# Ledger of designs, part 251: miniprotein binders against q56419

Target 1, 326 residues: q56419
Amino acid sequence: MEGRTLEEVQEEVFKRHGVLVPKKELEDLAKALEEAGLLLTEKVEARLKEEEEKLKRERPMRLAGLSYPEGEREARAFLEAFRASYPGEGEEARVLLMPHLEPSRVPEVYGAALAALEKTPPPERIYLVGVAHRPLKEKAAALPVPFQTPFGPALPDLPALQALDALLPFELFNTPLAFREEHSLELPLFFLKGRFPEARVLPLLVARRSPELGEALKVVLRDFPGLLVLAVDLSHVGPRFGDTPLTRTLAEEARRRDLGFLERLAEGEPEAALAFLGANPTRIDGVEVVASLLPLLRERKGKVLAHRLDLEAPTLSAVGAGTLVL

## First folded at step 18 (miniprotein)

Design jj53
Fold by ESMFold2-Fast, scan of step 18:
Structure jj53 (fold): chain B 326 residues (1-326), chain A 107 residues (1-107)
Amino acid sequence: as target 1 above (326 residues)
Amino acid sequence: TEEERRFEELFIEAWELLFLGYDSGNPEILRQAIELFKEALEIAKRTGDPEREAAVLASLALAYYELGDWEEARKYAREALRIAEEKGIEYVIQYARRLLEWLEHLG
């Protein structure tokens, strides 16, 4: 029907037929299995408690051997291959938006981020803001420990993290376990540590819009200047994300929404970028991060260096990824 | 027992990889989840636990769906449904029927 959103159509299909909505059903099956005692047992809870204690000292690599090489030499060659995948020159970044999608799917997009980092003076610290893929006790969280990488540990900027914690109305270090399996920090950090081996890191996760985080970060950045990195993916469309099979029209809409979002951010108009997406029908996961960081993005002009809507032929689905320098 | 412990270890690690593969978009992680689910399935079959067997079959159906192998997803969902209907495992019945209906709409 004309005048209806894709989400409204999907909601009606669900009401009529009880058809699977994949993201909700994946979560619903996991919850049913937990309630049946198949995912959460006393032994699993003990293991998670032990892992939470270990996370108070360091965050180990999870994706080494899966998304990037374990060895330093192989990791360096891997990173340089991504840089070579981008044919352009970068631009200096004060704010960098880059993806956290599996890097091998969008090598030119990660290459563009690397090109920007080459033009950027080495920062003393990186504010790395990812998207929480596990529940947080608060709207946002950080983990103040070394994060292991093939290039050595990325050390936390403890003074800057403590300054941030002091300005927030909630405990910043509230959910250590959410960082155990968090690719939105680990994958960008691989590239950032490879380029800026001496930089300290503030590893931050956003679960829900937190304007207080953006206001606090604006204050902290004045005393502790550094590179701000938004590690977000763009559109998620197709059956893997609750849509019907990807069509040319849906793919064009996803590209239009991705680029319209990025272009408005590049004009220093983050509120306009959010308004352009409306109900976010193609599921751009950066909306909560951008909404949280508004004070840091306003009136900051820049350039979109790369964009790709990566097609998953087997799933008839696609994920958008982009690199934006501000 | 040792087999109950091994089932729990495999099933939970497989689900952690399933979520990680789903979120990151890495199909190799999904394939690793599938291999761990298959090992868990053999334990469930050998120990004669129909709830564990149905749960693993439903999980395999979802993992194959996320990988885009809709034929394997249908196969595992149908087997999960068969066992769940025979044994009255309601959450698997509901899940498998919904996934099969969704796959029918996909073609």
Scores: ipSAE 0.695, ipTM 0.860, lowest interface PAE 1.1, mean pLDDT 88

Design jj54
Fold by ESMFold2-Fast, scan of step 18:
Structure jj54 (fold): chain B 326 residues (1-326), chain A 107 residues (1-107)
Amino acid sequence: as target 1 above (326 residues)
Amino acid sequence: TEEERRFEELFIEAWELLFLGYDSGNPEILRQAIELFKEALEIAKRTGDPEREAAVLASLALAYYELGDWEEARKYAREALRIAEEKGIEYVIQYARRLLEWLERMG
């Protein structure tokens, strides 16, 4: 609840439990938690300020030892094991869509992304676009500091980030704390840095659709060409996401939604991909990213290399993941 | 106090890990959140703070629900509700009842 708005807490409760908590009750709960010393206190505010100051220098690893190994040698073996899980050779990517879901759940999907990276010439920079899982002050944000990885720091492309900031109607570097715990950047970056150790990065988060971001990126990419990576997950279905327990029919519907979305992107028709989801109810977290990046996705044809709907037996739920090259 | 400060640090970190584990889909992170909540629970019990105890129990119920351990979720939600009803902690009563209603629908 720390640092989140009441509306965001209410939406989170709805997503987790399929029940919308009335605003008045949520306001009363927030006040009661504050009085109990469990909501944001002066001490917590001081801690957040201290963490924000640290983020001015570097972004430390949060998921090392949890989602990937901390040591370089172990991390390299881990990455190679993921590559080995995909039997194909991949395709060259100008744009890569890959997941940010826990990698161990969809190893062949990350393996497909690695296969595509093997066929792709090393870029000078990577535009890494993830999904904000924490509130942003604006529709999108970036953090212009080195991001630590087991393969060494991924250095920011400061000239390209500054060019992007100058073209946007809002401050790009607006919410450093949102990057402290952001797996949609950290998990793809682990794989990208392992494959392209010399590439600089533009770590970008999208919270809400920002057509101005896509237009600005189109301009920046002319002067600062690089690999565009969309780090997005697909369908979220089942009780863990506020739905009824997963059935074979619901799983097949989720697979159809995922593949229909990806196939339309592969045809260079991102508006058709979004329209397809609008006609078919979904919890695909990539919608806001794709909607923001339309100018960069139009008329780029490609191929879906992998797709998996990963089943969570304990929660009777599932999350979709895919790899698409354009 | 020192214990009150330690409780707050554990409780905040556990919630951050709960959100991280939920969003990333990593059950190991959820298990780490559970361990921190359990440490916070012991502090609440030792300091005799039923409001903090009820809040942590409700948090454990949510963490176990996210992990798919619906029976542990029910157990902790019922315990949170019992303490909250005895002490008149309305926000925990409302939360725990809604979670138990949700778990009932899941069968």
Scores: ipSAE 0.667, ipTM 0.845, lowest interface PAE 1.3, mean pLDDT 85

Design jj55
Fold by ESMFold2-Fast, scan of step 18:
Structure jj55 (fold): chain B 326 residues (1-326), chain A 107 residues (1-107)
Amino acid sequence: as target 1 above (326 residues)
Amino acid sequence: TEEERRFEELFIEAWELLFLGYDSGNPEILRQAIELFKEALEIAKRTGDPEREAAVLASLALAYYELGDWEEARKYAREALRIAEEKGIEYVIQYARRLLEWLERRG
C-alpha cells in the first residue's frame, strides 16, 4: 500500500514472519533439484544444445510483454514516457552509467539516461557492458549476433568485437547460453536502440574482475570509437540480498554509499570510488564492471544526473539505481 | 510420456522465469513463474508422481517467498514437507524444513 512508512512495513513483516529467508536458499534448492536430475536431465541438455545453436544466429527478446511492449509503436510511446519522467535536459555522454533493474521501479533514472542520450551525437557503435547473472566460462563474454528489440535488431559490430577478442587472453565468444536470459543487456538495449537505431553494438558481460578487458577496450575504442555504456545497478540491501531488514538508517547509508561512489566516478577517480565502498564492494551490483573498466574511467569528469533507492516493501529490501555521464 | 515432457518443459521454464524475475526485480515475471509451476503441479498430481509433486510445491513456496507472499510460501512449504516425509524425498524434506524454520519467528 502506497503511503505506508518503512517502519510500518518492517513491523508488519516482523510480526507475521519474524526472520526472512536469504537468497542462498533459492540457489540451494536449484542445486538440489539439479543433483536429483530434475533440472539437468538428458532432455534438458538436448534443449540447451538446441538453444545454444539458435544463439549462433540471433538473440531473441525475453522481456517483451513483461518489462516493455512488443509492438514498435507501443514501445516508442513507452520510451517517451520514461523520458518525460525526468525534468532535466541531460548532458553529452562519452561514458554512460545507467541501471538494468526493472525500469518501472525507477522511471526517472532511465529518463535521465534518455536525456543524456538526447544530448549525445549518434555513435557508430555502443559498447554495452552488463553484469552476468549466469556463470561464464571466463571472466567476461560477448555474443556476436543480432539482438532483437521492438525497434528492430541491434546489429553486432563484428570488426570491433573481433579486434577485442584478439587482444584478450581468453576466448571472448564463450558461454552463449548466458545471454539467453540476461536483463542487464536487454533492458538498457531497449532504450539505447530506441534512441540510436543505426548504432551497432558490442554486447559484453562481466562475471568477475577483468583488468585485461579494460586494457583491451581502451585499445579497441581508439580504433573503433563509440559510446561506452555501463549497465549496472547500485546498492542491493535487505533480506532479498542476504542482509538485515531495511531501516530508515540503513536506507540513508545506502543512499550515501551510492552517491559517494557515483560522485567519485564523476571526479574521474574510479579507484577512490571502489575504496569508498570499503571492504564489501560487492554490495553494489556491477562493482566488477567498474573494476574491470578502470583504464576507461580514470581522469574522466562528469555528472550524476539521477539517483534513487527503490524500496521493495514485501521483502524489506531495496535496490539503488543511478545515471552518471562522463 | 507426453505428460512427462510437458511437465519438464513447464518446470524448467518456470525456474528460468523465477531466476529472471528475482534478478531483474520484476514481480510480473515471478507471477508468470508461479502460473507455470501451478500447471506443472496439476500434471504431477494427475500422473501420480509424488517426487515431482513435492518438487513443484517446494518451488512454488520459493516463488512466493521471492514475491514476498510469506503466507502462500508457508502453505506450499508445509504441503511439500508433508508429501516428502511420507515418501522419503530427502532433498525436499531438508529444504522445506529449513525454509519453514526461517519463515517463522521462534517463540
Scores: ipSAE 0.636, ipTM 0.820, lowest interface PAE 1.5, mean pLDDT 86

Design jj56
Fold by ESMFold2-Fast, scan of step 18:
Structure jj56 (fold): chain B 326 residues (1-326), chain A 107 residues (1-107)
Amino acid sequence: as target 1 above (326 residues)
Amino acid sequence: TEEERRFEELFIEAWELLFLGYDSGNPEILRQAIELFKEALEIAKRTGDPEREAAVLASLALAYYELGDWEEARKYAREALRIAEEKGIEYVIQYARRLLEWLERYG
């Protein structure tokens, strides 16, 4: 101790031992269960190999019946209800930032995205960039197969994906299993396919910032023009994400941080947006996506259509979501 | 055995839903994970497997913590710790104690 304050002692403990971080605890407990033979058995490994083989042909729905309806008619009504939840007018998008958080929690935000899509001419293809929630062998990955939706399969744009792969210093199709359960692609794709049923898709995941991905995409977009969609969530605050319980002050800070980030992107200043986040950029999962796509975001002005910090009262936590058109 | 296969199926599916519910922020997915964990718990109890029972109880404690039901999280964490201490299941002792310390500090 030697004259240290209680706050300084707590900071040292946090740095060396850490406070309980729910994601780290999830990962640590899962690893312990795997080592005990309770999660990763030979039977489970055989099933994962079968799933990997299946992913060479198609990507099945995982969230049908959980986050959106399985049937096409019910799915259409569900989508229309989300559009109706947003009272404003959309704006045409060349780049759309939208969330991948559970849609029922932020219906107005998804409604704003739908409003923007209504004003956007149907693209031939959609570059859908989500965030990896499973490890990737490289900084980024894609899966070049049809993605099933209640509106029919979203078909891959194979020529554009191959052109992208050719320009990258790593193999683009490197981790098929990372796409097996990936809501950051599946949830936005539900809305995008409902609005643009004929558009082909480039389903892309970013795990770590990849400037080479942004440079390659800038080249590919010249030959294969399309809509760029960044499917990212904003602030993650509270005990569910390793912070102290949510207070009014912390919630206000999170809203200010989210809006300041989005507003700087809307001014065509993505480097300023990243700098604005200061010491806590990793608490917004979109940071790695934005940092990878800088060449596509510079000098593009636009508008923030919606923002919400969704409060999880039971967990004393919150997640930010927004819709931005550029 | 057949019960061992059923336990594995429930436990693995519950963990997949727990990760999916955590990442997507859908509490209904977390509630479904809890339901599957509870089914797995009954199998572990019937088959008399204390390591599987302690593992499921720890998993339930974490799932309830993620759902924000901190009192249920404490209940399951305490029960997991009791069994783990009796049987020397170190990873469960570590996680249950850490979760209980966190809940005492912030809940």
Scores: ipSAE 0.602, ipTM 0.832, lowest interface PAE 1.9, mean pLDDT 87

Design jj57
Fold by ESMFold2-Fast, scan of step 18:
Structure jj57 (fold): chain B 326 residues (1-326), chain A 110 residues (1-110)
Amino acid sequence: as target 1 above (326 residues)
Amino acid sequence: TEEERRFEELFIEAWELLFLGYDSGNPEILRQAIELFKEALEIAKRTGDPEREAAVLASLALAYYELGDWEEARKYAREALRIAEEKGIEYVIQYARRLLEWLERLGDPE
């Protein structure tokens, strides 16, 4: 394997235009199957309508028994093991950036988030902002129902959610089904609920950059102070994400890209963080979240507690994850 | 029929797990999706439905690709393409062909 110049990397990014993109291929094949009547049949549509109706009452666990234990005792031991995987002390967080990637792949990164939560006084509410992995009818959405966890239900902060909805130019509670299978909320929530069992939650999804969401949240946080959590992953590189097989050079570039992004956020310069990504070839999951929340991130200095680029040997690919406190 | 209902349940759950495994990066979820697709494949074969069979084979090819098992991905994509070409199932032809072209460009497994 030979090293690559920035110009060669930029040329490769340009050449990705029109090639196989696995997420797009998943979506396109699913759409074709829906149109063929194999994925969205009348019976499936009826089931989805029933599921949407259930989501008006509560959001059940989807990843229990898959990414975390379903029993409370086992879940507590699991969470403690993640904390133990991080040898450092945390820092108090007013804003926490943490991953939503499969936790077993980056246990020290989740451990760093837990360390920060240990140093943070219990908030009355958590603004949990994830990334939509299903289409939303609007740029962002929320689901104002209890979210089940092994530690009991995370209750919605209804007054704060209603205050937020009132300030937005769109209906906030617009796509309940997008929350049915959403790991970017469920996985961070597991850790947050384990640490802050009494905190209410505002579960928010961002699909596209929404500056109006950030402005509205800045207003709501004055009347309803709480912990802001950005549940985002970092670099996605390699064939699993539509690129060339990962090399040592590309992995090093991904680590540098992730750290440059996080370090600029830690300096209170989120616009500089976004500009840094725009100047470097990258696929970072959290771009739309950070771009939406600019008013909440400006002039807040903090610290990067952990970072890992986790290598997927079978796919010759990698995903970056980090913990940042502001 | 009961077989058709079981196929739909398996196929949809497998696709939900495929998206979930892809997005979360949990290979065990991808392996569970593959097992459900394999059950659906056996039903499609028994009921003699070539469109369902080709659709499941294309889905298996994509699931194995996401898991990093490029040999199994090629195997299932080739089977999907063969049936789809025989029956004129255009969307499967297109996706199986694109995946095979991508796998060829990535090179042989080592």
Scores: ipSAE 0.719, ipTM 0.879, lowest interface PAE 1.1, mean pLDDT 89

Design jj58
Fold by ESMFold2-Fast, scan of step 18:
Structure jj58 (fold): chain B 326 residues (1-326), chain A 107 residues (1-107)
Amino acid sequence: as target 1 above (326 residues)
Amino acid sequence: TEEERRFEELFIEAWELLFLGYDSGNPEILRQAIELFKEALEIAKRTGDPEREAAVLASLAIAYYELGDWEEARKYAREALRIAEEKGIEYVIQYARRLLEWLERLG
């Protein structure tokens, strides 16, 4: 009789449900450890409450000494080295898409972003949109405090943040603790503050698609013009992300997926970019950010300045990163 | 005790670095998490706490997996499973078995 063999059914189930999802495994183990009283104790809860109160005043550097130098002079030399890693010339950006992956892995991609910033007139403010790596109480959040950098504090644009908050159906300043450990804002901010030391910032995190955020931002940007920065990574492939080991074919597919996505954004067609990713949008963390910001991306033409699929040889995995100006 | 407080500080900081290293893709941060987990493991062994010991061993297994050191990941997952089975620590049993099954599928 017609049908699939048991082995074929088992292979299908493995591909759909038997795959280790590392982020989920990390979260599930952490949750079990909290329930066992090993990660969440009364003393830890008190410390987190105290840290939340401190975040009402400033956001300290977390990655200084880990992903970039602590001292201003060393930080400046580090930034210049990244710029030198990109041999091309930049283009003026009204909207900049750049990665938040560890910079040392994709120096030419960050260098391309720096090249674009060199061609861009200094903005009064930067709308910096990253991806939440901790749960948010709402679909999006902001933290209206100075963010420390080796180049001095990046000051919040309080009037623009207040205008944004007033237009949203939820409290914008809803999850301060989510900003304590957030590289998707901190790593791009290092480069942005180094280039535009006088610009104020709107540090925004997206956890889930928020069309209301995009609509509100369109209104706020009219009254408070500035540079829009989408800090997003592209393809995530291999065992570190729950897939099979990276092959030449899978790497080529990831590169085509990344470039097809970026090319459609460069044509001012963000809905087409999302549709191009098809049924596997969760492999690109930028999907939720792009889906939230559709009104700001439509009909803006631009150029892909750089793209790299960075290989993690030990994990047989890869992460895509790109720089796009609109 | 002072050692129990030190364990808590090390274990929580190691987990924060593990998430940060995983999300940012910085292997140096993962290596720092591993060193803090190893210090926490020595405290768990000295204080004779099998649940803390199994918990740290499972944490080391996933940290090494994220670093791409599948041999060390298997080693720590097997040790975590051994202690967890002896003591009936269900969440460690489930986690360690899932990781070992995945590592077998990888090769």
Scores: ipSAE 0.744, ipTM 0.879, lowest interface PAE 1.0, mean pLDDT 89

Design jj59
Fold by ESMFold2-Fast, scan of step 18:
Structure jj59 (fold): chain B 326 residues (1-326), chain A 107 residues (1-107)
Amino acid sequence: as target 1 above (326 residues)
Amino acid sequence: TEEERRFEELFIEAWELLFLGYDSGNPEILRQAIELFKEALEIAKRTGDPEREAAVLASLAVAYYELGDWEEARKYAREALRIAEEKGIEYVIQYARRLLEWLERLG
């Protein structure tokens, strides 16, 4: 459409998105099926209570055999192949931003994260902050149990988790079931555990911006130093996400938004990064994580090691992924 | 019945995989969900359960849409709508119509 402004394009996309929001439509259909007795029965409800009880002891692998190999030997070869996909040397990280998207789609981006971890001294603990893909009772949550991986269980840092819980105005361990199927923790953890097998982990999920989480983490990190990992994906564009079919122009806009966001974070200006997205809106699931962790990101300079907008030809859609060290 | 139990098992697992595949961006997980939905569809057809059949057909339309197979999505959405309209299954009617309207706007 000749002469259309960015605002006019965004309004048209919003109107289409408002007609069909794929995540909301999935949730609404699932809810209707639950109410019809097809997805939620007394037996299913009893099973969920039993699974919640089991999550008090450990978190099993969900993506073994689907996104990474189940066996330790095969998992090690898989991880090495991802490192080999990135030609760069990496940089030492005190804060690492990495994706949680299906790794096979962006191997060079995960490879860049592995390169950074290779240059990073082994931490005693990793603060792994992902994005909640299931509802949480509070703005954020953690699960204080071992997470199974092909490299052995990633053990929780119980003293650090308890210190964090004590500083928050809400119960940190509030939604165990949200961790049952959570790839934003499981996929980065596969790479982190493979590189740092002895590190303890604080597995954290953010559902909505929680400034209190960032303030509490700043205090806890002082007493319990470790590697902070933000496991976030970038732009989500196209019909699979309720937008218009991807064009070369829209793909370039998405790349520009992703890189503008990451570059501002690399300058130690997370508020400027968020403001940049406000002026150039797109669906970046990392926004709520970055907004929650502002006190940990300010005045930390770093480097964008990799970025890719991965094109889904069948869906005419794309997902952005990046690796940033601070 | 045993067939009702098998339907429930397949349908619930397929929906768990559908959400996981949608969120993670792994199309192989979506393809696994589709195979489980197809098995559940055979049971619904064999047992003559139109609500379960319409529900599975709507679910297949979702899965194919997320996979980018818009022609299969349209096909399953139209079949879901046909059965849902005949039997008065309102939530399937609303979902199938909304998806078909969206697919028309996409072209």
Scores: ipSAE 0.727, ipTM 0.874, lowest interface PAE 1.0, mean pLDDT 89

Design jj6
Fold by ESMFold2-Fast, scan of step 18:
Structure jj6 (fold): chain B 326 residues (1-326), chain A 107 residues (1-107)
Amino acid sequence: as target 1 above (326 residues)
Amino acid sequence: TEEERRFEELFIEAWELLFLGYDSGNPEILRQAIELFKEALEIAKRTGDPEREAAVLASLALAYYELGDWEEARKYAREALRIAEEKGIEYVIQYARILLEWLERLG
């Protein structure tokens, strides 16, 4: 396969399945995929080149009609139903941690995020940091184009994005295709755009921990103040993620891991939060985002508004989701 | 040919939906991927292409695995392996064996 390494294929398989299979089995699978041309063929390359060209102008909706309604009226009603799913009041957010899991699975968690946004003054811009579900050429990336939503396009904050790019030791706009199908940005953006229609957005993806991103963002946020949103899911447990079938004990451990992580973040102690996860940090997809954004999270106290470990009975698996305000 | 183009279009779209459904945790998207794979499977059977047929069967096995339908996953993985072994399609043999091993560990 032209332009794909074994390591890139392994990373793709890991991200798609969350499995840490024995190295030989993973190598055999990666080799099979490369030899079959399942990763890239001339026809797939032509299609991707065409899609990349379109991404230079705008990022279309991918999950409209699948995870949220296409029409504005229906989308408004959908958003209101999620807010209604959370019985509590929000807290003002300077930093918001919210999920990117399928919203219908954790409506009260998205409702808590909406409650926080309701208490938050409209920001001029939103720094939306998601998790890359496709390989990036660098540790992080951004796409500086309008993102379509049922509420109209979310416009990029070009001056802030350019300021960020200038401070990084790598090209920020390095992997446009990674944004074509990226739910960790699209799903939170649906809710954020519905609440803050005037806000510009910096759509950012983290693939691996990038301390230089957090340092650069701290500088940019001083000149371009805005709402920082970490769009991350928590524990991923069970066979769907390469684990043993979910048990009460494993579910209890996942809940304690999620809550211990979130509560330490709420105390303004992100290094302690990362240390608490110990040897299993990759089982929470927010780890690389938090590790990258340390300078922005230190000494910011807040509150965990909601947490759920969503059980997926058919796969004997679960995904943790939470809303944290700092 | 026109059918070859339709197969590739369906196969690529189905894989994109499979990964999207898996990553977002939306089983309805996984079910849509399965429908597209099944349409691609009918084209492979009709055009007499054992490599495409075996590849789609292995893909269906993975989609059902991710949906939690382990019985359907085993069924499709075994059928993929049968065709792949008969025709010497090495990449499908390796893929199906790995998937069947995952399913065996699950019971």
Scores: ipSAE 0.687, ipTM 0.850, lowest interface PAE 1.1, mean pLDDT 85

Design jj60
Fold by ESMFold2-Fast, scan of step 18:
Structure jj60 (fold): chain B 326 residues (1-326), chain A 107 residues (1-107)
Amino acid sequence: as target 1 above (326 residues)
Amino acid sequence: TEEERRFEELFIEAWELLFLGYDSGNPEILRQAIELFKEALEIAKRTGDPEREAAVLASLALAYYELGDWEEARKYAREALRIAEEKGIEYVIQFARRLLEWLERLG
């Protein structure tokens, strides 16, 4: 869809049809509660300012005990179980696309990512690019602090982050609070830190298409070589995402759209991948990430290692996840 | 009061978990949000605050919807609407009616 955000598309659909659209309704209720003084009160604002100050020092775990184990021993066993769920061998990655969906729903997809990391020489740094699930002041942001994991803190690559900041037309470190609750970084980071405990990290969030980010990253990667990781999910289909209940036919269409997108990326044709989605409508939350990183994805050939469309039986909805090595 | 502070703490944390569960696709996080909302609901009932009660019931309806429990979502949305209509809590009336319409279209 021609550069529109999911929120903008859902708001247009809601206005035209006058019916609840799940993402828009969730946000509208939250906004109404805020205006009523039940959310984001003056006390909550003061607490958020205090939390923002704490984020200048470190980013604590949020999903420990929820999506992965808190203890190092249990976390390592968990990670190895995910690797074991993928029967294939990996391929060396210079660019890795992996999901940020709840890992227990797509264990073989995360297992494929782990297989790729086993074949990849340990990088000095990882450029971890996720999707902003909260508003950013700019199109993209980073948080230059240690991120806690069960395997110890993932340390920021401060020289590389400063080099990136210097090349951007906006302040890179612009929205610390957006990182407080951000699974698109935390879940991939769990797996990446488990495999590359010595690698430094550039934790990056994309909210809107930023071609300047991709151009700047291309320059920074020459001086500070590392592994580029795109942490993105694929199709979002069904009532939970504003669509009708999932059918076998709609699920097969979603799988074909996901694979068509990934296969075009694997051919080194990211513009063709985006055009394919425009011709075959779907909601992929990673579109803005891919669109921002075009200069880094062109003419890089690779392989799709895994794909799954995971059914949420209770919601009659599904989310696609894949592992792609470039 | 201490109860008003506890309500605020539970309600804010439940909403943060609701967003996190929605975005990550982890139903256990949504179930934790529901338990915190239920604790907040008991405080609202005990303190006799109909706006807080209606707001929590609407939030529970949304959390159950995201969990895929459409019967519980309808139940909480109807109760939220009943209180909101009685007390003139307009934003809850609008939310509950839209959610119930959406659930009806789903079947």
Scores: ipSAE 0.708, ipTM 0.868, lowest interface PAE 1.1, mean pLDDT 89

